# Ledger of designs, part 241: VH-VL binders against b7kms5

Target 1, 80 residues: b7kms5
Amino acid sequence: DTFETVRNTIRIESEVDESLRQLCHEERITKETWLEAAYLYLCEKPEELAQVIQLAQERLSQRKAIADYKRAKTMQERFL
Below, E stands for the ipSAE of ESMFold2; O stands for the ipSAE of OpenDDE; V2 stands for 0.75 times the mean of E and O plus 0.25 times the DockQ between their complexes.

## First folded at step 13 (VH-VL)

Design xa31 (framework fv_maftivimab)
Fold by ESMFold2-Fast, scan of step 13:
Structure xa31 (fold): chain C 80 residues (1-80), chain A 121 residues (1-121), chain B 106 residues (1-106)
Amino acid sequence: as target 1 above (80 residues)
Amino acid sequence: EVQLVESGGGLVQPGGSLRLSCAASGFTFDDYGMNWVRQAPGKGLEWVSTINWDSGSTYYADSVKGRFTISRDNSKNTLYLQMNSLRAEDTAVYYCAKDIFEFDSWTLDYWGQGTMVTVSS
Amino acid sequence: DIQMTQSPSSLSASVGDRVTITCRASQSISDYLNWYQQKPGKAPKLLIYAASSLQSGVPSRFSGSGSGTDFTLTISSLQPEDFATYYCQQSYSFYTFGQGTRLEIK
């Protein structure tokens, strides 16, 4: 009897990664198991899940805005 | 099932105009940026233009700037490319492509079948 | 404008071979590099994004690596359906494609 797993690659903010890496080291867990546990825990708590989704949407929007700003700036520099 | 279907290609004379359309289905059209990428016969891929999800930003390759206009109608799930002052070097298969934001960058994850534009006298 | 150069321009190989295709950017693009496969008469298909992330549904024999200016696409054991043209593409500053590598039957 074994878990059937899939390999994923995730890019997260370096500051967050550093903090999470330290937490995992101190608690003797892995980023994979932390992610699984966090998701499973939140699925049982709809109000908390909604708050996490809200934060995720805000962070995604911020990253998109930064990427779009970079695009716009690159295009503008061609005309100056 | 994500589908992108281009239309509007054909034969046009130098200096002429043509409008391409791309009908999108299978995803929430107004959540994604859309792109036109072309490929001249026997040659590689060349990015032409990008429009963001709300039409607030449009971008063009230097080779088409001032001649082509990208637009979209989110109520009809349709992307357009208005091509003016066409030149022989604009001859290519034109693909529409959906982008996706992942890893803090934009990647072209789905492409249409393409529509052939031939600029010739 | 960021130029992308692929090598080789064409490559002949046999089924079962390990194939490596290289892509070089004219300036650092971090890991904002994608790989596409295109078969004659068809649209390109995304294989790999962010230099090393395998697109859903793409066989595990495909892998990508690299960062900065030098990138590689590897096919560990070539299959008949893999004969195609492969393109790298930078997404660091909009989109620039390499000239393509045509993978042909030996």
Scores: ipSAE 0.343, ipTM 0.823, lowest interface PAE 2.9, mean pLDDT 90

Design xa32 (framework fv_maftivimab; at its last look DockQ between E and O 0.45; V2 from the best seeds 0.00; counts 0 for: pae E 11.5 > 2)
Fold by ESMFold2, look of step 16:
Structure xa32 (fold): chain C 80 residues (1-80), chain A 121 residues (1-121), chain B 106 residues (1-106)
Amino acid sequence: as target 1 above (80 residues)
Amino acid sequence: EVQLVESGGGLVQPGGSLRLSCAASGFTFDDYGMNWVRQAPGKGLEWVSTINWDSGSTYYADSVKGRFTISRDNSKNTLYLQMNSLRAEDTAVYYCAKDIFSFDSWTLDYWGQGTMVTVSS
Amino acid sequence: DIQMTQSPSSLSASVGDRVTITCRASQSISDYLNWYQQKPGKAPKLLIYAASSLQSGVPSRFSGSGSGTDFTLTISSLQPEDFATYYCQQSYSFYTFGQGTRLEIK
């Protein structure tokens, strides 16, 4: 009857997290229920899901580029 | 289950060479940066080297720069550390460790059990 | 070069105690700080990343706090399996580990 749940930790951008926390507080929900609802809502909307997936792919690429830039910049500063 | 298994450690004389290997399984190896961290007997942890997911960038601690070479073979899910001109202070357990995210090479969520390198006359 | 200093270097505590371990960075590292647990003869295990994010599978009695230069690992009620050495590590610029804090049974 009750759904099985798991405890997970995710890492999200600080500004996005702060905005999401404020929204959840005002609506009296949790980030976890927000995430579940957003995914379930999009499952029934193929074109909107594709847009979200494209945005997620772009954000993933941006986060990889930022991580690589930070590593390269700190290495450059270490040896300059 | 993520597994990292180091091998290639042993006893070697000063000035000698060793090649360490780390066999990876349970995750998409070529999405993640990989690292070597060492621990001398009775001492703390010391980062040794990092390589990004596609071998495009490598980084070394000052103590090993010019002597050690990190590399990876993504087709074999294997990380390597070529250790040349070994010194007594290189004596340590060497750990292979995985970056927690494909875009964050500085947090190590899974570690191997380590392989012991002993450099002595 | 970022130096990480842990305090104390060792401590003794009893099961059930609240334990705090402090880590200080020689310059600001924002929230790029990790905590690891290491038991004798074993590899380190990630407990906390990004100063306060609990790694999957780590008991909720572990918590982290701080930003900038001063960070704290807290064990709210010490269990027998928590006796180990704890390391902080900055992830702002390469890797620098603290010297470790050895937590022993009293």
Scores: ipSAE 0.000, ipTM 0.640, lowest interface PAE 11.5, mean pLDDT 85
Fold by OpenDDE, look of step 16:
Structure xa32 (fold): chain C 80 residues (1-80), chain A 121 residues (1-121), chain B 106 residues (1-106)
Amino acid sequence: as target 1 above (80 residues)
Amino acid sequence: EVQLVESGGGLVQPGGSLRLSCAASGFTFDDYGMNWVRQAPGKGLEWVSTINWDSGSTYYADSVKGRFTISRDNSKNTLYLQMNSLRAEDTAVYYCAKDIFSFDSWTLDYWGQGTMVTVSS
Amino acid sequence: DIQMTQSPSSLSASVGDRVTITCRASQSISDYLNWYQQKPGKAPKLLIYAASSLQSGVPSRFSGSGSGTDFTLTISSLQPEDFATYYCQQSYSFYTFGQGTRLEIK
């Protein structure tokens, strides 16, 4: 089998990243192959995929809320 | 395909008013913040205003505070910029631009072609 | 407000040249730095976001680097369609743009 790869940069929450790194180390896999495997697994599990998507949406909402807060804060600080 | 189409530009006298519109398509409009960015003739880019996705938060550059009002109608997928008390220095091409969230940062990933606003006596 | 300063303001180059444009922020902006390309009479186009991430559809000859206060945009081999004005933009605190770099054909 042959395949091409695409280099991706991602930003992961530090606690999750550490936990994932630990898991990958213990299981002798990489974060890359973990992500690929997890996605492929979920592609065959529509209900589980929906649950993961819901969780991902919630996490994104939290990240956006933090960014929005930072925006508001920077604007407020301009008047101090 | 993402499309942003500005309209409403034109010639106005100092002290006059103008309302710009930006029709959006090709994405879920109400999920994204929207922006106005302007460019004076032969000059650089200047951020003007931002409205968040929830329409609850608006922000303005100091140069337009108190004079400009950003708003949106999600049912029409349209962004607006009400410009009052216009000044000569407001003369510019006005672009609407879409926010995108990536790497915990905001970026303007799509822009309209802009609409020209000329303030002159 | 965060000030963005680009260098140079203009430069002339030939097709095939390696071109580097720099951008400096008045304070640390982490990696919240974007690069845009604008051609005359056209809207700006996003090239690079988060200092080094290539926007989809942008040729790989474009690359960005840097963090904190100093950033660079590099075109490894200039193509005819690359002659344009380039802007850096911080998104750490809303948006402010550099003054632009006009890239002209020599």
Scores: ipSAE 0.552, ipTM 0.887, lowest interface PAE 0.9, mean pLDDT 94
Fold by ESMFold2-Fast, scan of step 13:
Structure xa32 (fold): chain C 80 residues (1-80), chain A 121 residues (1-121), chain B 106 residues (1-106)
Amino acid sequence: as target 1 above (80 residues)
Amino acid sequence: EVQLVESGGGLVQPGGSLRLSCAASGFTFDDYGMNWVRQAPGKGLEWVSTINWDSGSTYYADSVKGRFTISRDNSKNTLYLQMNSLRAEDTAVYYCAKDIFSFDSWTLDYWGQGTMVTVSS
Amino acid sequence: DIQMTQSPSSLSASVGDRVTITCRASQSISDYLNWYQQKPGKAPKLLIYAASSLQSGVPSRFSGSGSGTDFTLTISSLQPEDFATYYCQQSYSFYTFGQGTRLEIK
């Protein structure tokens, strides 16, 4: 008997990854189980889940803005 | 669920103009960037133009810059490509394609059926 | 402008074969590389994004790998519906496509 699992790849901010990795090492858990636990916990806390979703939307908007800036800059650099 | 339907293609003379439209449905149009990608008969894919969700940024391939204009009307869920000073080399099927932002980059996740533009004398 | 070069331009294979297609970028694009499948008369379909992430609904026999300048698309056991043209595309600085690889019945 085993859990049915899927393998996902994710890209997160390097400082966040390092901090999470240190936490997992100190608490003797894995990133996979932390992610599962965090999501399951938040699903039982609608107000806290809403706050997390808002932070995620803000972070997504910031990453889109940075990516768009890079696009514009690389297009312009072609003429230099 | 997501649908993109292109229209406006046809036969035009060199030096002429043509306007393509792409009608979008099944997603929140004003949350996503849109693209035009073309394919000449028997050849590969060539990116033509991109417009951001709010029309704040537009980008063009060097081959069409100054001749083509991408625009959108979010109230009508419609993307446009105004093509001026058409050349024989612009003959292609023109595809409308939706962006999705993932891994700090944009990927074209849904495509329309395409509309054929033929530039010939 | 970032140039994308695919190899081979065409290949012939049989059902059940392992097929490998390669793509090279003229400069480092990290993992901002997508793969598309196009059947005659149809629009392209996204197969793989971010070099190795499988798009929802795409069979697991398709896989992608690579980073920087060299990338690979692999079909582990070719099926009849896989005969098509495959395109790589960089999304690091807008979009440029490789010239395409036509996969044909041997």
Scores: ipSAE 0.454, ipTM 0.861, lowest interface PAE 2.5, mean pLDDT 91
OpenDDE, second read of step 14: ipSAE 0.546; ipTM 0.887
ESMFold2 (binder alone), look of step 16: mean pLDDT 92; pTM 0.938

Design xa33 (framework fv_maftivimab)
Fold by ESMFold2-Fast, scan of step 13:
Structure xa33 (fold): chain C 80 residues (1-80), chain A 121 residues (1-121), chain B 106 residues (1-106)
Amino acid sequence: as target 1 above (80 residues)
Amino acid sequence: EVQLVESGGGLVQPGGSLRLSCAASGFTFDDYGMNWVRQAPGKGLEWVSTINWDSGSTYYADSVKGRFTISRDNSKNTLYLQMNSLRAEDTAVYYCAKDIFTFDSWTLDYWGQGTMVTVSS
Amino acid sequence: DIQMTQSPSSLSASVGDRVTITCRASQSISDYLNWYQQKPGKAPKLLIYAASSLQSGVPSRFSGSGSGTDFTLTISSLQPEDFATYYCQQSYSFYTFGQGTRLEIK
């Protein structure tokens, strides 16, 4: 009947955002309700939840590595 | 509760050396980059140095490059700053700061109380 | 390096006032801008990250906005504990801080 909601800001890969946007358009749902449904569904499926968590950890590590590479490149260019 | 406690500050002569320590608790130390930021009396904040979570990368402000060395001991949850060839303009409160990776960048989310370094004759 | 300029350098205000502090970057930094509060004798405290995201535990009267080169920090209804120095900081390329804005009681 009534939901109490929280506003969140997230940054995701552009290609993933484009794909998710297309899915939401085709299925007539919103990004926020898709996120809620995906989390709730996975909470009842521990093996699938574990796989998703592992993928998330891998993606986070990749993003950190890319950001660190960019910092190293910036420092190198500063001294030329 | 995240806690960062700096120590090792004091009075030192120009040209001298000093080593600062920062003891960390309340988080998984080896998952986060660490930073030193300083503030001269009555002045603003100046970033000094960054070390990543595995010590694989270190970065320095131009003003300290070649004189200061940042390091960490993950087994002791401790961050260090070795300061050599100290100058009067290095006089400042030195803060230890933890980073957090968010939005594909690093932000300084927790700071220690600071330790005062005075370089004077 | 990226230079950060704050305006004003100081201002006086009364409890209940709406206060706005601005920050300008010498080049585009997207939304990689953070705001810190520092009280005399204390370490800085993170208030806002990614230009507009409120750090957990920070009162909702604080808000941030902007992108690119121009940013603002707003305190919607000033409280006694808000008198402090405020710093902006870019995290796009390492860390550069603005010179600070000292908020004083009128």
Scores: ipSAE 0.323, ipTM 0.827, lowest interface PAE 3.4, mean pLDDT 90

Design xa34 (framework fv_maftivimab)
Fold by ESMFold2-Fast, scan of step 13:
Structure xa34 (fold): chain C 80 residues (1-80), chain A 121 residues (1-121), chain B 106 residues (1-106)
Amino acid sequence: as target 1 above (80 residues)
Amino acid sequence: EVQLVESGGGLVQPGGSLRLSCAASGFTFDDYGMNWVRQAPGKGLEWVSTINWDSGSTYYADSVKGRFTISRDNSKNTLYLQMNSLRAEDTAVYYCAKDIFGFDSWTLDYWGQGTMVTVSS
Amino acid sequence: DIQMTQSPSSLSASVGDRVTITCRASQSISDYLNWYQQKPGKAPKLLIYAASSLQSGVPSRFSGSGSGTDFTLTISSLQPEDFATYYCQQSYSFYTFGQGTRLEIK
């Protein structure tokens, strides 16, 4: 009644999801409330927020490299 | 907010050339693959071309290969499509579209308003 | 290459109806399937990606399911703003769109 929410869908690595799911089960919380709490906590800690942003940028770069490899492989399958 | 604004469309004779531009704002342009998708009047959607975030890879639909060139200028947050040897069947609204995230470069989460290209004598 | 076939090509429905649109790939594409909505004179909007993942900002009445070659888009309780053309698209090998399903009032 008090909170207005929006529905979001995200894709994360399977291994990370499994680990987070286990943590949520053990602590009796949900993924959505963990995400909200983590973001709110980091917003009050600029140094830690900067570290998380750096890790996110590194992980994004890794995903881009994987996507590039996948596209190259698909092109080969199409023409070979 | 994410915005993509196309320009450069118009009427051109068969065999002519045209260059489309797409001005991007509201996101880190050089972090995403960009795409051109077209739609002929009253018809469905057809993918035209893709370019990755650093211009290191470009891909084209067979129907435009050798005639169209996709490029980008990350310093200007702008995507381009150079269209040469235009044919009547290239008549369509051309949309600029952004990939949803780096891992999945073939899912389009934001689209521009489109720009009309008419190839007619 | 990979062909995408939508069914039906058009359908008529009333507000409050449950509507189902199907999409079939000519070969297995795993879960690399997206759904888009396009209203007349407007650009398409992403509704669902990876067969069943709802894009942020899209109402929960929209859902997707399927894997391999057979996929469905469901609208559980049709609203006036949902009358549009819907397209599926495979992201397994380039981009191939279905021919579209036009959802009409009647």
Scores: ipSAE 0.000, ipTM 0.625, lowest interface PAE 13.2, mean pLDDT 86

Design xa35 (framework fv_maftivimab)
Fold by ESMFold2-Fast, scan of step 13:
Structure xa35 (fold): chain C 80 residues (1-80), chain A 121 residues (1-121), chain B 106 residues (1-106)
Amino acid sequence: as target 1 above (80 residues)
Amino acid sequence: EVQLVESGGGLVQPGGSLRLSCAASGFTFDDYGMNWVRQAPGKGLEWVSTINWDSGSTYYADSVKGRFTISRDNSKNTLYLQMNSLRAEDTAVYYCAKDIFRYDSWTLDYWGQGTMVTVSS
Amino acid sequence: DIQMTQSPSSLSASVGDRVTITCRASQSISDYLNWYQQKPGKAPKLLIYAASSLQSGVPSRFSGSGSGTDFTLTISSLQPEDFATYYCQQSYSFYTFGQGTRLEIK
């Protein structure tokens, strides 16, 4: 038997990536297995899962706001 | 399934006006930005306008700025494009397109079938 | 405004061939480059986003590569349903599309 896997590409904040990479190096695990373990663990902890989802929603909202600010700045450049 | 259905296209005289509509279904409309993209007969695609999920931000291509107005009614799951002072070069199929935010940018992931606008005398 | 230029404007190829379409941006757009497929009389369909990420449901024979100003769409083994026009599009500063590449399978 072998695991069936999929390849996913993600973009995360550089400081978060740096911190996670350091953790994985120190603990001798991979980002793939950390992500799998974190998700599986949280699925067994509904209250903690809800808190993580709320943080994710807040971070997504912040990233959208920053991207929209950049759009507005780009449009302003076209007038000047 | 995601569906976008455009309507309101037709024949109009130069200097005239038209309002296009796009009826959306199969997704939470008020969570996503919406776009208009046009294609002149036998030509390529040209982005026209973008509106954020809450109507807080609108953006326009330089070729339509001051003449076209994008708007939406989230209670009706409908996107609009008010086109004024129409010119022959505005003749095109107009597509509405849903965006999705990935990799700190918006990508147009679903498109409607398009509605034809012909500006001719 | 960022100009996108595609090459070639058209090409013909046989089923099973490997086909490459290129796209060039007038300035660096990092990896904010998308590819769309449009069949005659129909709306465009997203194939690839962020230069190399395959959209869900798109066959694995499609792949994208590149960064900065030069980008490539590759179809590894052409199928009859791949007859279409292909467009690149930058999403770095709103949206600008290339002029399109018409792919004819004969």
Scores: ipSAE 0.338, ipTM 0.833, lowest interface PAE 3.3, mean pLDDT 90

Design xa36 (framework fv_maftivimab)
Fold by ESMFold2-Fast, scan of step 13:
Structure xa36 (fold): chain C 80 residues (1-80), chain A 121 residues (1-121), chain B 106 residues (1-106)
Amino acid sequence: as target 1 above (80 residues)
Amino acid sequence: EVQLVESGGGLVQPGGSLRLSCAASGFTFDDYGMNWVRQAPGKGLEWVSTINWDSGSTYYADSVKGRFTISRDNSKNTLYLQMNSLRAEDTAVYYCAKDIFRLDSWTLDYWGQGTMVTVSS
Amino acid sequence: DIQMTQSPSSLSASVGDRVTITCRASQSISDYLNWYQQKPGKAPKLLIYAASSLQSGVPSRFSGSGSGTDFTLTISSLQPEDFATYYCQQSYSFYTFGQGTRLEIK
């Protein structure tokens, strides 16, 4: 009856982190256990899991576009 | 497994041209940006160029801008570097490198073995 | 361009030693810093990304720290396979590499 764990680093949107932190505080759980529970729950619900994956893909695409724009802008400003 | 294999290097005279290729396998090529990084003999690493996953954006180091052109053919899983107006200071091993987007930044997670370009008269 | 400076340029060490390499950026790059290892005649290999995150498959004796302008790579107990050149790289504004730190056996 033991857990073998790994340490991960993630970067999430500040507003989402703030909301999740508030939820965890109010419900007396941790981000680690919320993430585990959310994933395990969704694995039992294929249709809901598919919706979450689609949202994740859209958010990833958005972040890549923003990062690409930032790189382009930084390079342009170097010549100003 | 991820594999990147460069080719096209060789000896060329100053002012000449050369085209490098990088054949990719083991990952979905059109989902990732690709890069060229060079290393002069006995010197450190220098980033040369980046192309995004769909060829919509290309970026170049100041030292090569206007002379080099990065491109890709996603149907062939191949990255290219067209090098024109070559100079002695372009002599280097040229590596292709795959990026990966993690923690809102790009990191070069896999590299090819490199191909040697020598610019000499 | 953001300039990256490594210290020292070369270092001699023995197996079992704790080795520390530092990297300084000419301006703040937050935690957008990567570390690479390059063995003679080979391509670079990613060790650490985002200043402190260990790449999958890299031994836990490697660790990174820092943010802003000052960064450190540490090897807690040097092994024979660790003798190589180490490079830091900023990914905040495309890419610039440090000049490299050559780690050699005593």
Scores: ipSAE 0.392, ipTM 0.857, lowest interface PAE 2.8, mean pLDDT 91

Design xa37 (framework fv_maftivimab)
Fold by ESMFold2-Fast, scan of step 13:
Structure xa37 (fold): chain C 80 residues (1-80), chain A 121 residues (1-121), chain B 106 residues (1-106)
Amino acid sequence: as target 1 above (80 residues)
Amino acid sequence: EVQLVESGGGLVQPGGSLRLSCAASGFTFDDYGMNWVRQAPGKGLEWVSTINWDSGSTYYADSVKGRFTISRDNSKNTLYLQMNSLRAEDTAVYYCAKDIFRWDSWTLDYWGQGTMVTVSS
Amino acid sequence: DIQMTQSPSSLSASVGDRVTITCRASQSISDYLNWYQQKPGKAPKLLIYAASSLQSGVPSRFSGSGSGTDFTLTISSLQPEDFATYYCQQSYSFYTFGQGTRLEIK
């Protein structure tokens, strides 16, 4: 009644999702509130926020490389 | 503001050649793959070619394989399509399209206005 | 290669109608399915990516659903600016587009 929300759809690695789901279950919180709390906490800690951003950039780069590899493999299969 | 501007289209005879260019602005060009997609008059969309962000990989539709070459110059923020041995069936508007990687998927998030290539005698 | 089939090829509707367009892949593509809108003389515009994710700036009346081989684009309450041709596209194995569905004024 005193807040607005938006729906977010995200895709994350299954092992990360399983671990996060287990944490939320044991601590009796939701993924949504964990995400909000994590972001707000990090916003007040610039040094830690920078480290998280760096990890995120590295993970994104790795996913792009994997996707590109899969694309190349699909192309090779077309010429069998 | 992301902008893609195609040029180089025109009228060409069967068997001829044309080189299309796509000038990109408003984003870090060398972070994204680029694509050419064409559309024949009154017809649907057909993917033509893709080039990776670093030019390390290029891919082609079977209909153009061996005749078309995609390339890019990241220092000039420009994408190219060299079209050789043109056929009447290649007549189409050619669109430049930027891809984006989201999660584990590729999408064509921005398109240029297109440039018309007409192959006729 | 992966073939995409859309239905219907054309439909007529009135402003305020709920409109549904269907797309079928010749093999499973998971959720690697995008929807585009194209108005006459214009370039296509991305509406939906990953089968159900709304592109930034696209009105909430557009929604997508499906996975595997069967996908649907829905416009919950048609507006005058929505009369256009709609294309689905698979991105599982490069890019293949459906034939397009032309949405016309009744």
Scores: ipSAE 0.185, ipTM 0.787, lowest interface PAE 4.7, mean pLDDT 89

Design xa38 (framework fv_maftivimab)
Fold by ESMFold2-Fast, scan of step 13:
Structure xa38 (fold): chain C 80 residues (1-80), chain A 121 residues (1-121), chain B 106 residues (1-106)
Amino acid sequence: as target 1 above (80 residues)
Amino acid sequence: EVQLVESGGGLVQPGGSLRLSCAASGFTFDDYGMNWVRQAPGKGLEWVSTINWDSGSTYYADSVKGRFTISRDNSKNTLYLQMNSLRAEDTAVYYCAKDIFRFESWTLDYWGQGTMVTVSS
Amino acid sequence: DIQMTQSPSSLSASVGDRVTITCRASQSISDYLNWYQQKPGKAPKLLIYAASSLQSGVPSRFSGSGSGTDFTLTISSLQPEDFATYYCQQSYSFYTFGQGTRLEIK
C-alpha cells in the first residue's frame, strides 16, 4: 500500500518552528509526520481537541489584529 | 455556500452619487474583512477599498480616497460603498469580495457577480 | 505602490499543452502572491494563494511557484474550460493586480 499525500505550505511563528525543528531532529521524525500524529492523537481526545481549537482561534485573532495594525501603519507612511 | 450579491449600480452623471450594497450569506459575516474591487470595461482588476470585520479600520485606493466611503452593517450582513463626486473614470463593474487571512497575508477567496456603474451623460 | 507585471499579455495553446504564465513584482513581496482566474462575463475565482497553495476545489493541474519578485502559474495539461484571463495579485501591501494574461485555446 502507498499513502496518498498532499503537499501543503505552512507558515508558523519562528519560535514555534525552531522548537519543533529541534524536537524532530532529536526524535528523528519529520514535521509532516509529527503534524499527522498530533492531529490523529487529538481526534481520539475530544475535550483536549476543543482546547487546542480554542488556542488556535486566539492565536489567529491576534495575528489578524497585528496584520490590521500593519495596514494602518503603511497608510500613514504612504502619506508622509 | 458562500454567496455575495451586489446591487445599486446604474447610470449616473459626472459629479453624481451612488450607493452600492452587497448582501452576504453562507458565512459568519462579522468574522471577515470585506472589499470592493472594480473592473473598467475591457480592462483589468483594481482594488478600491477594504473594511475590517468590526468597522474599526477602512482603507482606500488613492484614486477614490476622499470621494468613496466603505461601511458595513453586521446585523444585516451587508456591505456598502457610498460613491460621491463620480467621474467617467469610475465607470466599471464593482465586485464585492470577502477576504480571508492565511499565512500572514490576505486573499480574496469569494467574489460576487458584480454590479455595473456607468458615469456618463 | 507595488506594480505587478504579467508576461505574456496573451497566449494561444492547444488542449493538453503545458502553459506557464509569469508575474513580476516591482519590489520583494516574499510569498504574498495570489492567482485568480476570470472567465468571460464572470467574477474572478481564487486559484492559488501564498504563491503555491492550491485553493480547495481547484483542479490539481494548476500550480504556483516563486518568491520575492518572480512568480509563475503553471497549467500542466490544458483543458478547454481553462480559456480565461489569469491575474496575479500581491497582498504584501494592500492589493495590486497584474494587467492579466489572456489564454486562448486553439
Scores: ipSAE 0.062, ipTM 0.756, lowest interface PAE 5.9, mean pLDDT 88

